# Ledger of designs, part 11: VH-VL binders against Uncharacterized protein At4g17700

Target 1, 164 residues: Uncharacterized protein At4g17700, of Arabidopsis thaliana (Mouse-ear cress) (o23610)
Amino acid sequence: MEEYEFLVRVREAGGFDIEHLMDTKPSSCVIGCREFDNNDDYNAHIVLFARMGIHKYNMIQGTNLQLSCVEKYNYRSPRVYSAFYITLIAKDPDACNSLVTFQTRVVEEGFNMTKLSCNIARPKPGPQENAALPRHSVDLEPVDVFYKGSLPEWPPEDAFNDNI
Key: E = the ipSAE of ESMFold2; O = the ipSAE of OpenDDE; V2 = 0.75 times the mean of E and O plus 0.25 times the DockQ between their complexes.

## First folded at step 3 (VH-VL)

Design m02 (from l02 with heavy chain N57K, light chain E55Q; framework fv_lutikizumab; at its last look DockQ between E and O 0.28; V2 from the best seeds 0.00; counts 0 for: pae E 6.3 > 2)
Fold by OpenDDE, look of step 3:
Structure m02 (fold): chain C 164 residues (1-164), chain A 118 residues (1-118), chain B 107 residues (1-107)
Amino acid sequence: as target 1 above (164 residues)
Amino acid sequence: EVQLVESGGGVVQPGRSLRLSCSASGFTFSDYAMSWVRQAPGKGLEWVAYISYDGSKTYYPDSVKGRFTISRDNSKNTLFLQMDSLRPEDTGVYFCAREWDYGYFDYWGQGTPVTVSS
Amino acid sequence: DIQMTQSPSSLSASVGDRVTITCRASQDISNYLTWYQQTPGKAPKLLIYDASNLQTGVPSRFSGSGSGTDYTFTISSLQPEDIATYYCQQYYNLPYTFGQGTKLQIT
């Protein structure tokens, strides 16, 4: 399969549920599917990204969902950026701590986290729904020089509040 | 600052060949895919060629496939477009553009004009 | 090939006006859409990518929205320097295809 054809298939799947495509992945494609492992520092970043997505969702919807766990994440990492497609489980304290599956996307640009973009998390679409990318929030935050080489600590809830 | 400078445009007769060059600076050239996009006089934009960061992958639309060849020399930060069997409909300004993955073009050159006429 | 239908082909508005341009794809392109600005005699400039992401350095008066097949480009308050032709482009699949363009003028 051609590289661009594989990419189109990934895009058709929305980037989140692409495990079934991986057997046909060209060697040139830097795409991977991973299950969450709490012992990996890389996974710590994924957790932060997941929380960011949920937090943005809460701010918009007026909910108080809490990250329960990250189920899986896919990544695409061309030379110039890395994109993470995260499937997470959120807990709804207002609904008897019911669990709901969400998806979010995070893009890291540059070699040293110079730019980070995070989509607002969305409920996982049903099987027949086209898994379009979550709505993108304009919150492109350049990473301060202070955070070179590592992600910043999780900001307080107020950091994502648009309200004064 | 990212800079792309096209050259090699000119006036040629139908059936002739022309080679365009694009000199890149201000970024790591070998990390980015590149494309050529053309614009006929008074018309819109048309993608004409793609090349991957290492030159291992190239793609063309049907309009130029078999006639145009995109290539690059990463050691010289230069992109090329070999245009053979030129036709009048190939007339236009040719832009080199830095491509962000298989996607959009975040930087463009100023273009080089190509005229194919009898 | 994916067809991109852009409308209107031309538009005249006054300084300070809200301007809206639409782009429709012949199929779902899943937000893989860009908007470019091209001033006369110049190269295109990237304004919006992934349907709604503002490119770095682009004024906040520019925005993009949409999903599926239908997308919108908006200038919240038209400025004199915004006189240009605007193009949408899909990169969901090869070949990349552009809209026909919208020539924007100020009255």
Scores: ipSAE 0.721, ipTM 0.869, lowest interface PAE 0.8, mean pLDDT 90
Fold by ESMFold2, look of step 3:
Structure m02 (fold): chain C 164 residues (1-164), chain A 118 residues (1-118), chain B 107 residues (1-107)
Amino acid sequence: as target 1 above (164 residues)
Amino acid sequence: EVQLVESGGGVVQPGRSLRLSCSASGFTFSDYAMSWVRQAPGKGLEWVAYISYDGSKTYYPDSVKGRFTISRDNSKNTLFLQMDSLRPEDTGVYFCAREWDYGYFDYWGQGTPVTVSS
Amino acid sequence: DIQMTQSPSSLSASVGDRVTITCRASQDISNYLTWYQQTPGKAPKLLIYDASNLQTGVPSRFSGSGSGTDYTFTISSLQPEDIATYYCQQYYNLPYTFGQGTKLQIT
């Protein structure tokens, strides 16, 4: 399968749920996937990105969702820009602590003054415990975050593997 | 400073060929996919060719498929468009454009005019 | 092919006015949409990518919004240098396709 055709299928799936496509990934395509279990430690960058998505959604929708855990993320590297498609569980205190599967896309760029932008932040489409929560992705002007310095060393993909 | 400079445009008769060049500087050329986009006089924009960062993949719309060939020489930071069997409807300004990740064009050249007429 | 329908085809506005341009796709394009500015005799310039993200160096008076099939581009306070033709483009799928353009003039 050619790289473009694979990437179209990733795009058709929305970028978040692509596990069924990974057996067909061309060797030239550098996409990483990480899924988390109960015993996995999170990388600090993924927690930051997840919270950024929740915060942007809360600011725009007037909600108070809180990060509960990260289920998985997909990322594309080694481009000048990195895109992270993060699936997480949020808790809604205003709806009896109901759980919400939530999606956010965060783009990371730069080396010394790293810019982060979030352009998807929404409850995952489909059935949810909290049906009253606004379901559309936030689409107001982006709120960008900058930070200085080198990023911490990124753990190898297999550092979070359940195998021992 | 990212710079893209097209050359090779001109006036040619229908059925003839023309080769456009685009010289790239100010970025690592071999990291980026590239496209050609054209604009007929007084008209909108039309994408006409794509090439992947390493040159291994090319794509074309039906309007030019089989007549146009995009290529690149990463050692010389140069993009090419070979335009065969030219028709009057191919008349326009041809831009080379840099792509971020299959889709949008973050930098454009100045354009080179192509006129196909008798 | 995904058709992009841009409205209006032309408009006139005064300096300081709020300007809104719309772009409708023939199918859901999931925010894979850009806005370009083309001043007369010049190459297009990227203003907005992913429907709402401002390109580096673009003034904050420009913004984009929308989802699914319906997208909008806004200039909050029109300046004289904003005289141009504006194009939307989808990059959800090949072939990449553009709206027909909106010619913006100052009155």
Scores: ipSAE 0.038, ipTM 0.633, lowest interface PAE 6.3, mean pLDDT 82
ESMFold2 (binder alone), look of step 3: mean pLDDT 93; pTM 0.946

Design m03 (from l02 with heavy chain G103E, light chain E55Q; framework fv_lutikizumab; at its last look DockQ between E and O 0.34; V2 from the best seeds 0.00; counts 0 for: pae E 4.8 > 2)
Fold by ESMFold2, look of step 3:
Parts: C-alpha cells; structure tokens; sequence
Structure m03 (fold): chain C 164 residues (1-164), chain A 118 residues (1-118), chain B 107 residues (1-107)
C-alpha cells in the first residue's frame, strides 16, 4: 500500500483511533503509537502538548478544563516536523470535576522547539466511553515537579495563530 | 533564505517535450517533498506533480498522468519535470513548490512560462 | 476529487474595510485548508494553514476560520498592499485542489 493511501485512511479515522490500521502500515510510513497503562511515566513533551491543546480550547470556549491524564498518542515524524494526535482525560472543576475524553493535534517543527501549533482541541466526539479516572497510576504531581523550575510560559493569545 | 528558481520553459508545438528544472537553495533540499503547480494564463492554480523527499513516491492528477514525470537529484539540489506529449491546455506558468510532506506549500519559485501552440 | 468553490470571484473594497472571502469544499476536509495570496506577476504566498493558523511573518490583520466544508478568510483592515488574488486549497487528499480565486481590488 502506498504511503499516501495509508495516510488518507488515517485521516478518515480522524488520526486519533488508528490501532486497527497499524497492521497494514507500509514500511515507508513514519507513524508510531504509544499507549499508557497504570504503570507508565509520561514523556515530558507529551504533557506539554496535551496542556497546549487544553489551553487553546479553554481560551476559545471560555472553559477551565484541566489535564488529568494522557491515555495515548499517535505521531507522524517525517524529516522536518512531528505531528502528535493526543487522547487525554480532562476534568472540569466547574462541573464537579467531571471527566471528559479530549483530543488534540499538536505540530512541532522538527529542529526548533520554538514553533508549535495546534489545530484540533476538542472533547472526543460521540459517547464518552471509558473516560473513568485511572485509579492508581496517574499522578500529575510528578509531572508538575518535573516542569516546576522551567514550566513554559504560554505565549500571548496572538502567538497561537488561532482566530476562532 | 529559501529560494526556488525554475528554468527550461519556452514555446513548443503540440506533441513535443520540455524538461523543467528547479534549483533549490537556503534549506536542506533532501528533507522536503516537492510539487509542481501550474497556472494557465489569467486562470487559477492546478497541482500537477508530487515527489517525496527521497524520490520514492510520485503522484499526478489524471490531467497529466502518463505524460509528465517528476524527478529530483538531491546531490544537485534540483527538481525536474519532464513534460511529454504536450497539449495546448498545458500552457501556463509552472511553479515548483516546497511542501510539508502531503501538507501545504510554504515556499514557491518565481515560475517559468510554457506555451504550447503551433 | 474534492471541488473547492470560492466566492466571490472578484471584490472591491476601500482601505480600512473588513474583507471576507469564502471557500466551500465538496466534502468535509477537517481543516486541511490553506489560503494563498498572489500579487500580480508573482508567485503565490502562503498566508494561513490548517484553516486558521497564521504563517510566520504574515500580518495579524489576516485570519482564517471555518470547519467541515465551509471556510472563510478575513482581512480585518484592508491595506493598499493587499491588492492580490486569493486562493484557498485543500490538502485533505490528492489531488490537491484550489478554489478558482478571488481578485481583490481597491476602490
């Protein structure tokens, strides 16, 4: 199967739930998947990207969602950029800490961490399945400690290139 | 600075061939996919060829498939378009464009004119 | 093939006006859409990608919005240097297809 044809199938699936496609991935296609279980530690950058997506959604929609955990991500890293499709659980403090499965797509330009963009940031469409809070392994405190000395400042709103 | 410079355009009769070149500078050419896009006189834009960063994948619209061949020489930072069996409807300005690998075109050349007429 | 229908085909406005151009896709393209500016006699220039993201170095008076099949491009305060033809393009799948263009003129 040609690489572009596989990529169209990924786009048709929305980019976030592609596990069923991976057995047919051409060897030339640069797509990876990572799923987290109760015992996994997060990569530092994936938490930053998840928070970027939530921040963008909160700014546009006037909400106050907070990251609870990351369930999985898919990424495509061709030579000059990486695109991340992140599935996460957010909580809404204004709705009794109710949980929502949330999706965000973040693009990193490959040689310079300065340029990030986000074009998808939304609650997962359709029924909220398996959105229950993981009961033992998700601990945002170690992530906060990891970022404490150099937690990135969010850019001003005009730096996100978002006009919605 | 990123620069793309097309050459090889001209006036030819229908049924003849032309080979266009695009010289790239200011970036690592072998890291980027490339496309050719054309614009008929006074009209809009039409994509006509894609090539992956290493040349292993090429795509064409039906309007030129089988007649046009895109290629690249990464050692010379050069993109090519071989245009065979040219038709009057192939007339236009041909741009080479750098793309984010099946995404969007972020830099374009100045274009080279091609006229197919008797 | 995904057809892109751009409206209007031409438009006249005064300096300082808000200008809006629309682009409709024949199917949902999930924000895989760019806007290009082509000044007379020159190559197209990327302004906006992913429907709403402003390319680096592009003035903030330019913006894009929309989703699904319906997209808009806006100049918040028209400047004399904005005289150009504007094109939308989908990159959801091949072949890449463009709108027919909107020629923007200053009154």
Amino acid sequence: as target 1 above (164 residues)
Amino acid sequence: EVQLVESGGGVVQPGRSLRLSCSASGFTFSDYAMSWVRQAPGKGLEWVAYISYDGSNTYYPDSVKGRFTISRDNSKNTLFLQMDSLRPEDTGVYFCAREWDYEYFDYWGQGTPVTVSS
Amino acid sequence: DIQMTQSPSSLSASVGDRVTITCRASQDISNYLTWYQQTPGKAPKLLIYDASNLQTGVPSRFSGSGSGTDYTFTISSLQPEDIATYYCQQYYNLPYTFGQGTKLQIT
Scores: ipSAE 0.150, ipTM 0.661, lowest interface PAE 4.8, mean pLDDT 82
Fold by OpenDDE, look of step 3:
Structure m03 (fold): chain C 164 residues (1-164), chain A 118 residues (1-118), chain B 107 residues (1-107)
Amino acid sequence: as target 1 above (164 residues)
Amino acid sequence: EVQLVESGGGVVQPGRSLRLSCSASGFTFSDYAMSWVRQAPGKGLEWVAYISYDGSNTYYPDSVKGRFTISRDNSKNTLFLQMDSLRPEDTGVYFCAREWDYEYFDYWGQGTPVTVSS
Amino acid sequence: DIQMTQSPSSLSASVGDRVTITCRASQDISNYLTWYQQTPGKAPKLLIYDASNLQTGVPSRFSGSGSGTDYTFTISSLQPEDIATYYCQQYYNLPYTFGQGTKLQIT
């Protein structure tokens, strides 16, 4: 399969559930599927991204969902950016701590998190539901040299509150 | 600052060949896919060629496939477009554009004009 | 190929007006859409990517929205320097295809 054809198939699948495509992945495609484990620095980033997606969802819907865990994430990482397709489990304290599966996408541009685009998390759609996620971009200031290679601490809940 | 400078445009007769160049600066050229996009006089934009960051993949629309060849020299930060068997319909301004791997074009050159006429 | 249809092909508005341009794709392109600005005799400039993300350095009066097949480009308050032709472009699939353009003038 040619590179562009594979990418189109990934897009058709919405980017989240693409495990069935990986056997046909061209070697030139920097796309991968990962299971979450707690011992990877990359996992720390993914957790933060997952929280960001849920937080944005809460702001819009007026909910108080909390991240329970990251189930899996896929990534596309050409040389110029990294995109993460995150499947997460959220806990709803207003619904007897019921668990709900959500999806979010984050695109990281640059090595110092100069620009981050985070989709608002959405409930995982059913089969053949591949609607586009709402998108929200955040322009971040350059990370100080002392913080190169690591994400800053997760901001407090009120940091994303637009209620001025 | 990202800069893209096209050159090599001119007036040629139908059936002739022309080679365009695009000089890139202000970024790591070898990290980015590149494309050529053309614009006929008074018309819209038309994508004409794609090349991956290392040149391993190239794509063309049917309108130019078999006649145009995109290539690059990463050691010289230069993108090329070899245009063979030129037709009057190929007349227009040709832009080189920096591409986010199979996504959008974030930087464009000023363009170089190509006129194919008898 | 995916066809992109812009509307209107041309429009005239006054300084300070809200301007809206629409782009319709022949199929669902899942927000893989850009908006470009091209002033006369100049190269296109990226304004919006992924349907709604504002490119760095672009004024906040520009915005994009939409999903599926239907997308909208908006200028909240038209400025004199906004005289240009605007293009939508899909990058969901090859070949990349552009809308026919919308020529914007100021009265």
Scores: ipSAE 0.802, ipTM 0.917, lowest interface PAE 0.7, mean pLDDT 91
ESMFold2 (binder alone), look of step 3: mean pLDDT 93; pTM 0.939

Design m04 (from l02 with heavy chain W100Y Y102W; framework fv_lutikizumab; at its last look DockQ between E and O 0.39; V2 from the best seeds 0.00; counts 0 for: pae E 6.0 > 2)
Fold by OpenDDE, look of step 3:
Structure m04 (fold): chain C 164 residues (1-164), chain A 118 residues (1-118), chain B 107 residues (1-107)
Amino acid sequence: as target 1 above (164 residues)
Amino acid sequence: EVQLVESGGGVVQPGRSLRLSCSASGFTFSDYAMSWVRQAPGKGLEWVAYISYDGSNTYYPDSVKGRFTISRDNSKNTLFLQMDSLRPEDTGVYFCAREYDWGYFDYWGQGTPVTVSS
Amino acid sequence: DIQMTQSPSSLSASVGDRVTITCRASQDISNYLTWYQQTPGKAPKLLIYDASNLETGVPSRFSGSGSGTDYTFTISSLQPEDIATYYCQQYYNLPYTFGQGTKLQIT
């Protein structure tokens, strides 16, 4: 498959469910699919990203969803940035701890976490729904110089409470 | 600082050929896809060619397909546009542009003028 | 090909005014849209990517919004140095296509 054709298909799939495309991946495309394994530091970052997406969702929707686990994540790293397409399971304590599948996207720019953007997590679209990429929002947050070289730890939930 | 410097523009007659060059500096050239975008006098912008970071893939719009060829020499940090069978409608300023990804251009050269006239 | 319809073609406003430019795609482009600024005799400059992301170093008075087929570029407070032609561009699919441009002048 040609490079752009592959990329368009990835785009149409929203970047999350692209496993079926990987057998036709051109060599010029730096895209990968991974099942989550929490045994390494890199996966720890993915967990943080997943939490960030859920947290943003909670802030907007007034929910209290908690990350249960990360199922999988895809990545695109064309050498200038890294984009992560994360599929996660969230637990809803207000609904008898029911589990709901969410998706979020995180983009990391720069060698030392110069810029980090995280989309608000969304419920995983149904089979008939367009799996478009999460919309870019104004919530692009440049990473403070203080955090260069390492990801900051996830702050406590009350740190984002506007009622203080 | 990222710099893109186009050269090779000039005045040619219809049917002739011209080769444009773009010298890149201030970044790892081989890490980025590149494109050429042209602008006819007093008109808007038109994408004319794409090349992947390693040169393995190239794309063209129908307006120039079969006549233009984009290429690159990563060892020399240089992008090329071979233009054959030139037409008057090919007249304009030709910009080399760096693709950050996904098809948008974060850096542009100042352009080189191309005039095709009898 | 995806057609980009940009409006208006020209605009005059005063310093400090809010300026709005619109771009409509012939199909859903899923926020794969950029806005460029081109001053006379110069190369285009990237201002906004992915419909609403401000490029590094670009003043905060510039912003982008929209979704689907309809997108908006906004200058919250027009400055003298903002005299330029502005272009939208979609990169959802090949060929890449640009809007016709909006020539912005200051009254």
Scores: ipSAE 0.359, ipTM 0.772, lowest interface PAE 1.7, mean pLDDT 88
Fold by ESMFold2, look of step 3:
Structure m04 (fold): chain C 164 residues (1-164), chain A 118 residues (1-118), chain B 107 residues (1-107)
Amino acid sequence: as target 1 above (164 residues)
Amino acid sequence: EVQLVESGGGVVQPGRSLRLSCSASGFTFSDYAMSWVRQAPGKGLEWVAYISYDGSNTYYPDSVKGRFTISRDNSKNTLFLQMDSLRPEDTGVYFCAREYDWGYFDYWGQGTPVTVSS
Amino acid sequence: DIQMTQSPSSLSASVGDRVTITCRASQDISNYLTWYQQTPGKAPKLLIYDASNLETGVPSRFSGSGSGTDYTFTISSLQPEDIATYYCQQYYNLPYTFGQGTKLQIT
C-alpha cells in the first residue's frame, strides 16, 4: 500500500479512530498513535491542545465544557509541521457533569508552538458511548490529573481565530 | 521569501518533448512535496504531477500518465517536468507549486507557457 | 474522481457588496478544500485552506464555510482589488481537482 493510499484511508476514518489501520501503515508514512492509561503523565503540549479545542468550541457555541482527561491522540509530522488528532473526555457542568467524548485537531508550525491552529473542535459524532476514562480500564481522577500538568505559556488571543 | 521560477517552456509540434524546470529558493526545498499545475488558455486549473519531498513517490492524472515524468534534484533545489508525446491539449501555462500538506498549494511560481501546435 | 462544481461561473457586483461563491463536491471531502484567487495574468494565490482557515496575510473580508459536499466562499465587502477569478480545489483524494472558476467583475 502506498503512503498516499494509506493517508486516504486515514482521512476516510476521520483521523481520530485509526488504530485498526496501523497494521497496514507503509514504512514511508509518518503517522503515530498514542493511547493513555492510568498515571501516564500528559505532556504539556497535548493538554494545551486539548484545552484549545474545548475553548474554541465553548466560545463559538456558548458552552462551558471542561477538560476531564485525554484518551488518545494520533499525529502526523512531516518535516515542517505536526498535526494532532486528539480524542478527549470533557465534562459538561450544565448537564449534571455528564461526560462527553470530544475531538479536536490542532496543527503546530514552527519551533516551540510559535504558530497554532485548531481546525476541528466538536463532540464526537454519533451516539455517545459510555464516555470512558483510559482504554486500559484504569481509573483516573480526571480533573486532578489535568490540573497537576505543566501548562505552556498561553498563546496570543488571535491563535483561536478559526471557524469550525 | 519563498520564490519559485519556472523555465523551459516554448512552442513545439505535436509528438515532441519538452523539459520544464523550477528553481526554488527562500525555503528548505527538501522538506516539501511539489506539484505541477497547468492552465489552458482561457480555462481553469488542472493538476498534472506530484512528487514527494524525497522523490520516492510520484502521481499523475490519467490525462498525462505515461507521458509526463516529474523529478527533483534536492541538492540543486530544482523541480523538473519531462513532457513526452505532447498533444495540442497540453497547451497552457505550467506552474510549479509547493504543497503544504498533500494537495493544497501555498506558493506558486509565475508559470512558463507551453504551446503545442503544428 | 471527485468532481467540483462551482457556481456561478461569472458574477458582477459593486464595491462594498457582499459576494458569495459556492462549490459542491461529488462526495464528502471532509473540509479538505482550498480557495484560490487568480488575478489576470498572474499565478493563483492561496486564500483559504481547510475550508475556513485564512492564509497568513489574507484580508479578513475573505471567509470560507461549509462541510461535507457543500462549501461557500464570501467576500464581506467587495474592494476594487478583488477583481479576479476564484477557484475551489479539493485535496481529499487524488487526482486533485478544481472547480471551473468564478470570474468576479466590478459593475
Scores: ipSAE 0.045, ipTM 0.626, lowest interface PAE 6.0, mean pLDDT 81
ESMFold2 (binder alone), look of step 3: mean pLDDT 94; pTM 0.948

Design m05 (from l02 with heavy chain A33S, light chain D50Y E55Q; framework fv_lutikizumab; at its last look DockQ between E and O 0.02; V2 from the best seeds 0.00; counts 0 for: pae E 5.5 > 2, placed apart)
Fold by ESMFold2, look of step 3:
Parts: sequence; structure tokens; C-alpha cells
Structure m05 (fold): chain C 164 residues (1-164), chain A 118 residues (1-118), chain B 107 residues (1-107)
Amino acid sequence: as target 1 above (164 residues)
Amino acid sequence: EVQLVESGGGVVQPGRSLRLSCSASGFTFSDYSMSWVRQAPGKGLEWVAYISYDGSNTYYPDSVKGRFTISRDNSKNTLFLQMDSLRPEDTGVYFCAREWDYGYFDYWGQGTPVTVSS
Amino acid sequence: DIQMTQSPSSLSASVGDRVTITCRASQDISNYLTWYQQTPGKAPKLLIYYASNLQTGVPSRFSGSGSGTDYTFTISSLQPEDIATYYCQQYYNLPYTFGQGTKLQIT
């Protein structure tokens, strides 16, 4: 599969749920995917990005969702920008600690990490347990990402460039 | 066949504004990121603006940041460059260029000339 | 910003000659480098991406090599239609930057 055609399929799937595509990924296409299990350590930057998405949603919706765990993320490198499609579990203390699957897309401008923005921050659409087509057998290659410069523990609100 | 056609160039005085357009055909425009690249007379190439495939991200070098605005209308297959507070050093030929967010340009238009002079 | 320096700034060669142009980056760019051809009065044309990959439809006499900071573009047997200015461009970091160009003339 040509790289252009593969990336179109990734965009058509929305970027968050692409495991079913990864067995067709061309070797020239650099996409990182990471799924976490109970024993995995998180990358520090992914936790920051997950919290950034939750913070933006809370500010807009007047909620108090809290990060419970990160299930997975996908990203592209090298890129004009880095885009991270993060699937996480949020806890709502105001709803008896109920859990909701949550999606956020965080974009880092260029390679020098001068600006972060979040343009998707939402509960996953549809029923939380609604059947998706099961993954076929795939081998995902998780890739850790490293950032230059310092990141605050919680980004300031002006780091959000919402274009939703 | 991929085709990119720039328009809207001309001669303007310093401090004025100009809006460039780029009409795209022969490919699915909304799948591709786009850039503007300029070339001063007798000089090399300078990247001046980028916009992602869906318009959600834009980037500029310091030389034009705050003065130039890139935008797109995917329903009309058209890319735009709004150039405000033009300076004589903005003089050159402006190309629109196609990319897949890899940072290199696989197709270029023929360019539209812009002259900024008193 | 990453500065790109091409050498030479101009050169003349005969049909059939091997032509070599170099591009040096001010820092390691990890092969994120392209070569473009621009004929007079026309737009640039992509020849090579990721230092060594030939774009579809580009003749096999064109090639690229190198790594780190030092990259080389080669025409194995110069043809009359190769009269142009050649540019390298890095896409490792924003802003994208180009070399100053190499003007190729045929004797």
C-alpha cells in the first residue's frame, strides 16, 4: 500500500482507532502506536497531553473530569507538526466516579516545541461498549517521543488553539 | 494531472495589502497540506507559510509572522495568502506548493509575481 | 534556523559529464533533505527526497546521497535538458530552509 493511501485510511478512521490498518503500513510510513497494559509505565509527555485535553474539556463544559489512565495513543513522525491521538479513561467524581472513554488530539508545533494546541477533547462518540470491527492480527510498534525544552506540569490556557 | 494556478499578484506600494489565490485541480485538495514559497528576483527560495489539509494548523517564519495569513477553502479547492503591511523585501514570485506534511513539496504552481515598491 | 550551504554556486560542464553538487547543513538533519530542479522562468521540480529517494518520473541519471550534515547530488551523465538551478532544502526543523542554489550551465 502506498504511503499516501495508507494515511488517507488513517484520517478516514479518525486517527484514534487504527489498529486494523497497521498490518498494511508501508515501511516508509513513520507512525507510532502505543497501547498500555496494567504494568506499563507512561511516557511523561503523553500524561501531560492527556491532562491538557481533559483540562480544555472541563473549562468549556464546566466539568471536573480526572485522568484515570491512558489506554493508547497514535502519532506521526517526522512531520510538519506532531499530532497525538490519545484515548484515555476519565473519571467523573460528580457522577459517582463513573468512567468514560475520552479522546483528545494534541498538536505540537514543529520540532522545537514552541506551542501546544488541543483541537479534539471529548467523550468517545457513540456507546462506550458499542462493537467496533474486531482487530485482525497486527503487531504494533510503540514509539516513545522526546521533547526539547521544558513543559509545565499543566499547560496554560493560552496554549489551547481550539479550532473545533 | 496535478495543477496549481496562482493569481492575485501585482504591483503595490509599501504598507499596502495583497491577497493571493491558488486554484487546485487533478487531485483531492482536502487530502494535502499546502505551503507558499517565494523567490526574490535573482535569489533563492524562501518558505513563507504552511497550512494543514483541514486548515487546523498554520505556521510561518519570523520574517512574515503577524503580517501574512494563509487560509484555504476545501469546498472550492482554493488556497489563499493574505499579505498585510507589505515591505519592499516581500518582492518576488510566490508559488503555492503541495505537500503531505512531510515538509517537502512534490508539486508547485508556476507562481504569481508580487512587486512592492514606492 | 538551520542554514543550508550549497557548493559550488555555479558550474559549467559538457554533455556526458558527471556532475556533483554538495549541500552542507549547519546541524545534523538526519536525511530530511530534498533536491529540486528549477529551469529558468519555471517553478521548482522535486527530484529527490529523504536524501536519496528518486521521485516518480525522474530519470535515473539523477541520484542523491549523504548523511548527517553533508549531502551530495549527482547527475551521472549530463544531458542538454539538465540546464537549471538546483536547490537543496532541509525539512528536519521549521522553518524549512533552502540552499542558495547551484546554477548549472552546459558548455
Scores: ipSAE 0.055, ipTM 0.606, lowest interface PAE 5.5, mean pLDDT 81
Fold by OpenDDE, look of step 3:
Structure m05 (fold): chain C 164 residues (1-164), chain A 118 residues (1-118), chain B 107 residues (1-107)
Amino acid sequence: as target 1 above (164 residues)
Amino acid sequence: EVQLVESGGGVVQPGRSLRLSCSASGFTFSDYSMSWVRQAPGKGLEWVAYISYDGSNTYYPDSVKGRFTISRDNSKNTLFLQMDSLRPEDTGVYFCAREWDYGYFDYWGQGTPVTVSS
Amino acid sequence: DIQMTQSPSSLSASVGDRVTITCRASQDISNYLTWYQQTPGKAPKLLIYYASNLQTGVPSRFSGSGSGTDYTFTISSLQPEDIATYYCQQYYNLPYTFGQGTKLQIT
């Protein structure tokens, strides 16, 4: 498959569920898929990115969702940037700790994280275990600039509490 | 500072050939894909050619496919556009542009004019 | 090919006005849209990428929004230096295609 065709297919899939495409991945495409089995070996940056996405969601929706775990993430890393498509499980303490699957996108530009952009997390399209949770748009919002410069410190757990 | 400087434009008769060059500086040229975009007089923008960072992939629209060839010399930080079998409709300003992946152009040269006329 | 329909083709507004330009794609382009500014006799300048991301160094009065097939470019408060032609461009698929452009003038 041609590189541009593969990339279009990735885009059509939204970047999150592309495992079925990987058998046709051109060698020139720097794209990978990672899955986690609730292990403690999460990439610290991926966890941070997941938290950032949820935090933005909470700020907009007025929820207090907390990151439970990262289910999987895909990445695209051309020479000049890295994009991460993260599927995560969020816990709702206001709904008996019910679990909901979310997706977020993070783009890191530069080798020293000179620019970091994070999408607002959205509920994963499709059936959800807890339908009572506010649903975000199915369409991903464009990545906005969240940080410029070095990687931010690990956000405290209370940062996701909207009880202000 | 990122700089792109086009050269090689001029006036040619239909059916003739012309070779454009784009000199890049202020960034690691070999890390970026590049494109050519043209603009006919008083008209909009038209993508003309793409080349990957290592030159392994090239793409063209149907309007120039088979006539134009994009290439690059990373050792010289130079992008090229070989234009053969030129037509009057190829007349316009030709810009070299740094491409951010398969997508958008974050830096542009000032352009070099190409006129194809009898 | 994906067709980009940009409107209006020309626009006149006063300094301080809110200006809106729209771009419609012939199919869903999933936010893979850019906006460029081109001043007379100059090269295009990137303003917005991925529908709503402001390019570094671009004034905050510029913004982009939209999804699917419909996108909007906005100048919150028009300035004299904003006189230019603006273009949308999709990069969802090859060939890359541009809108027809919007010539913006100040009255």
Scores: ipSAE 0.364, ipTM 0.772, lowest interface PAE 1.9, mean pLDDT 88
ESMFold2 (binder alone), look of step 3: mean pLDDT 94; pTM 0.945

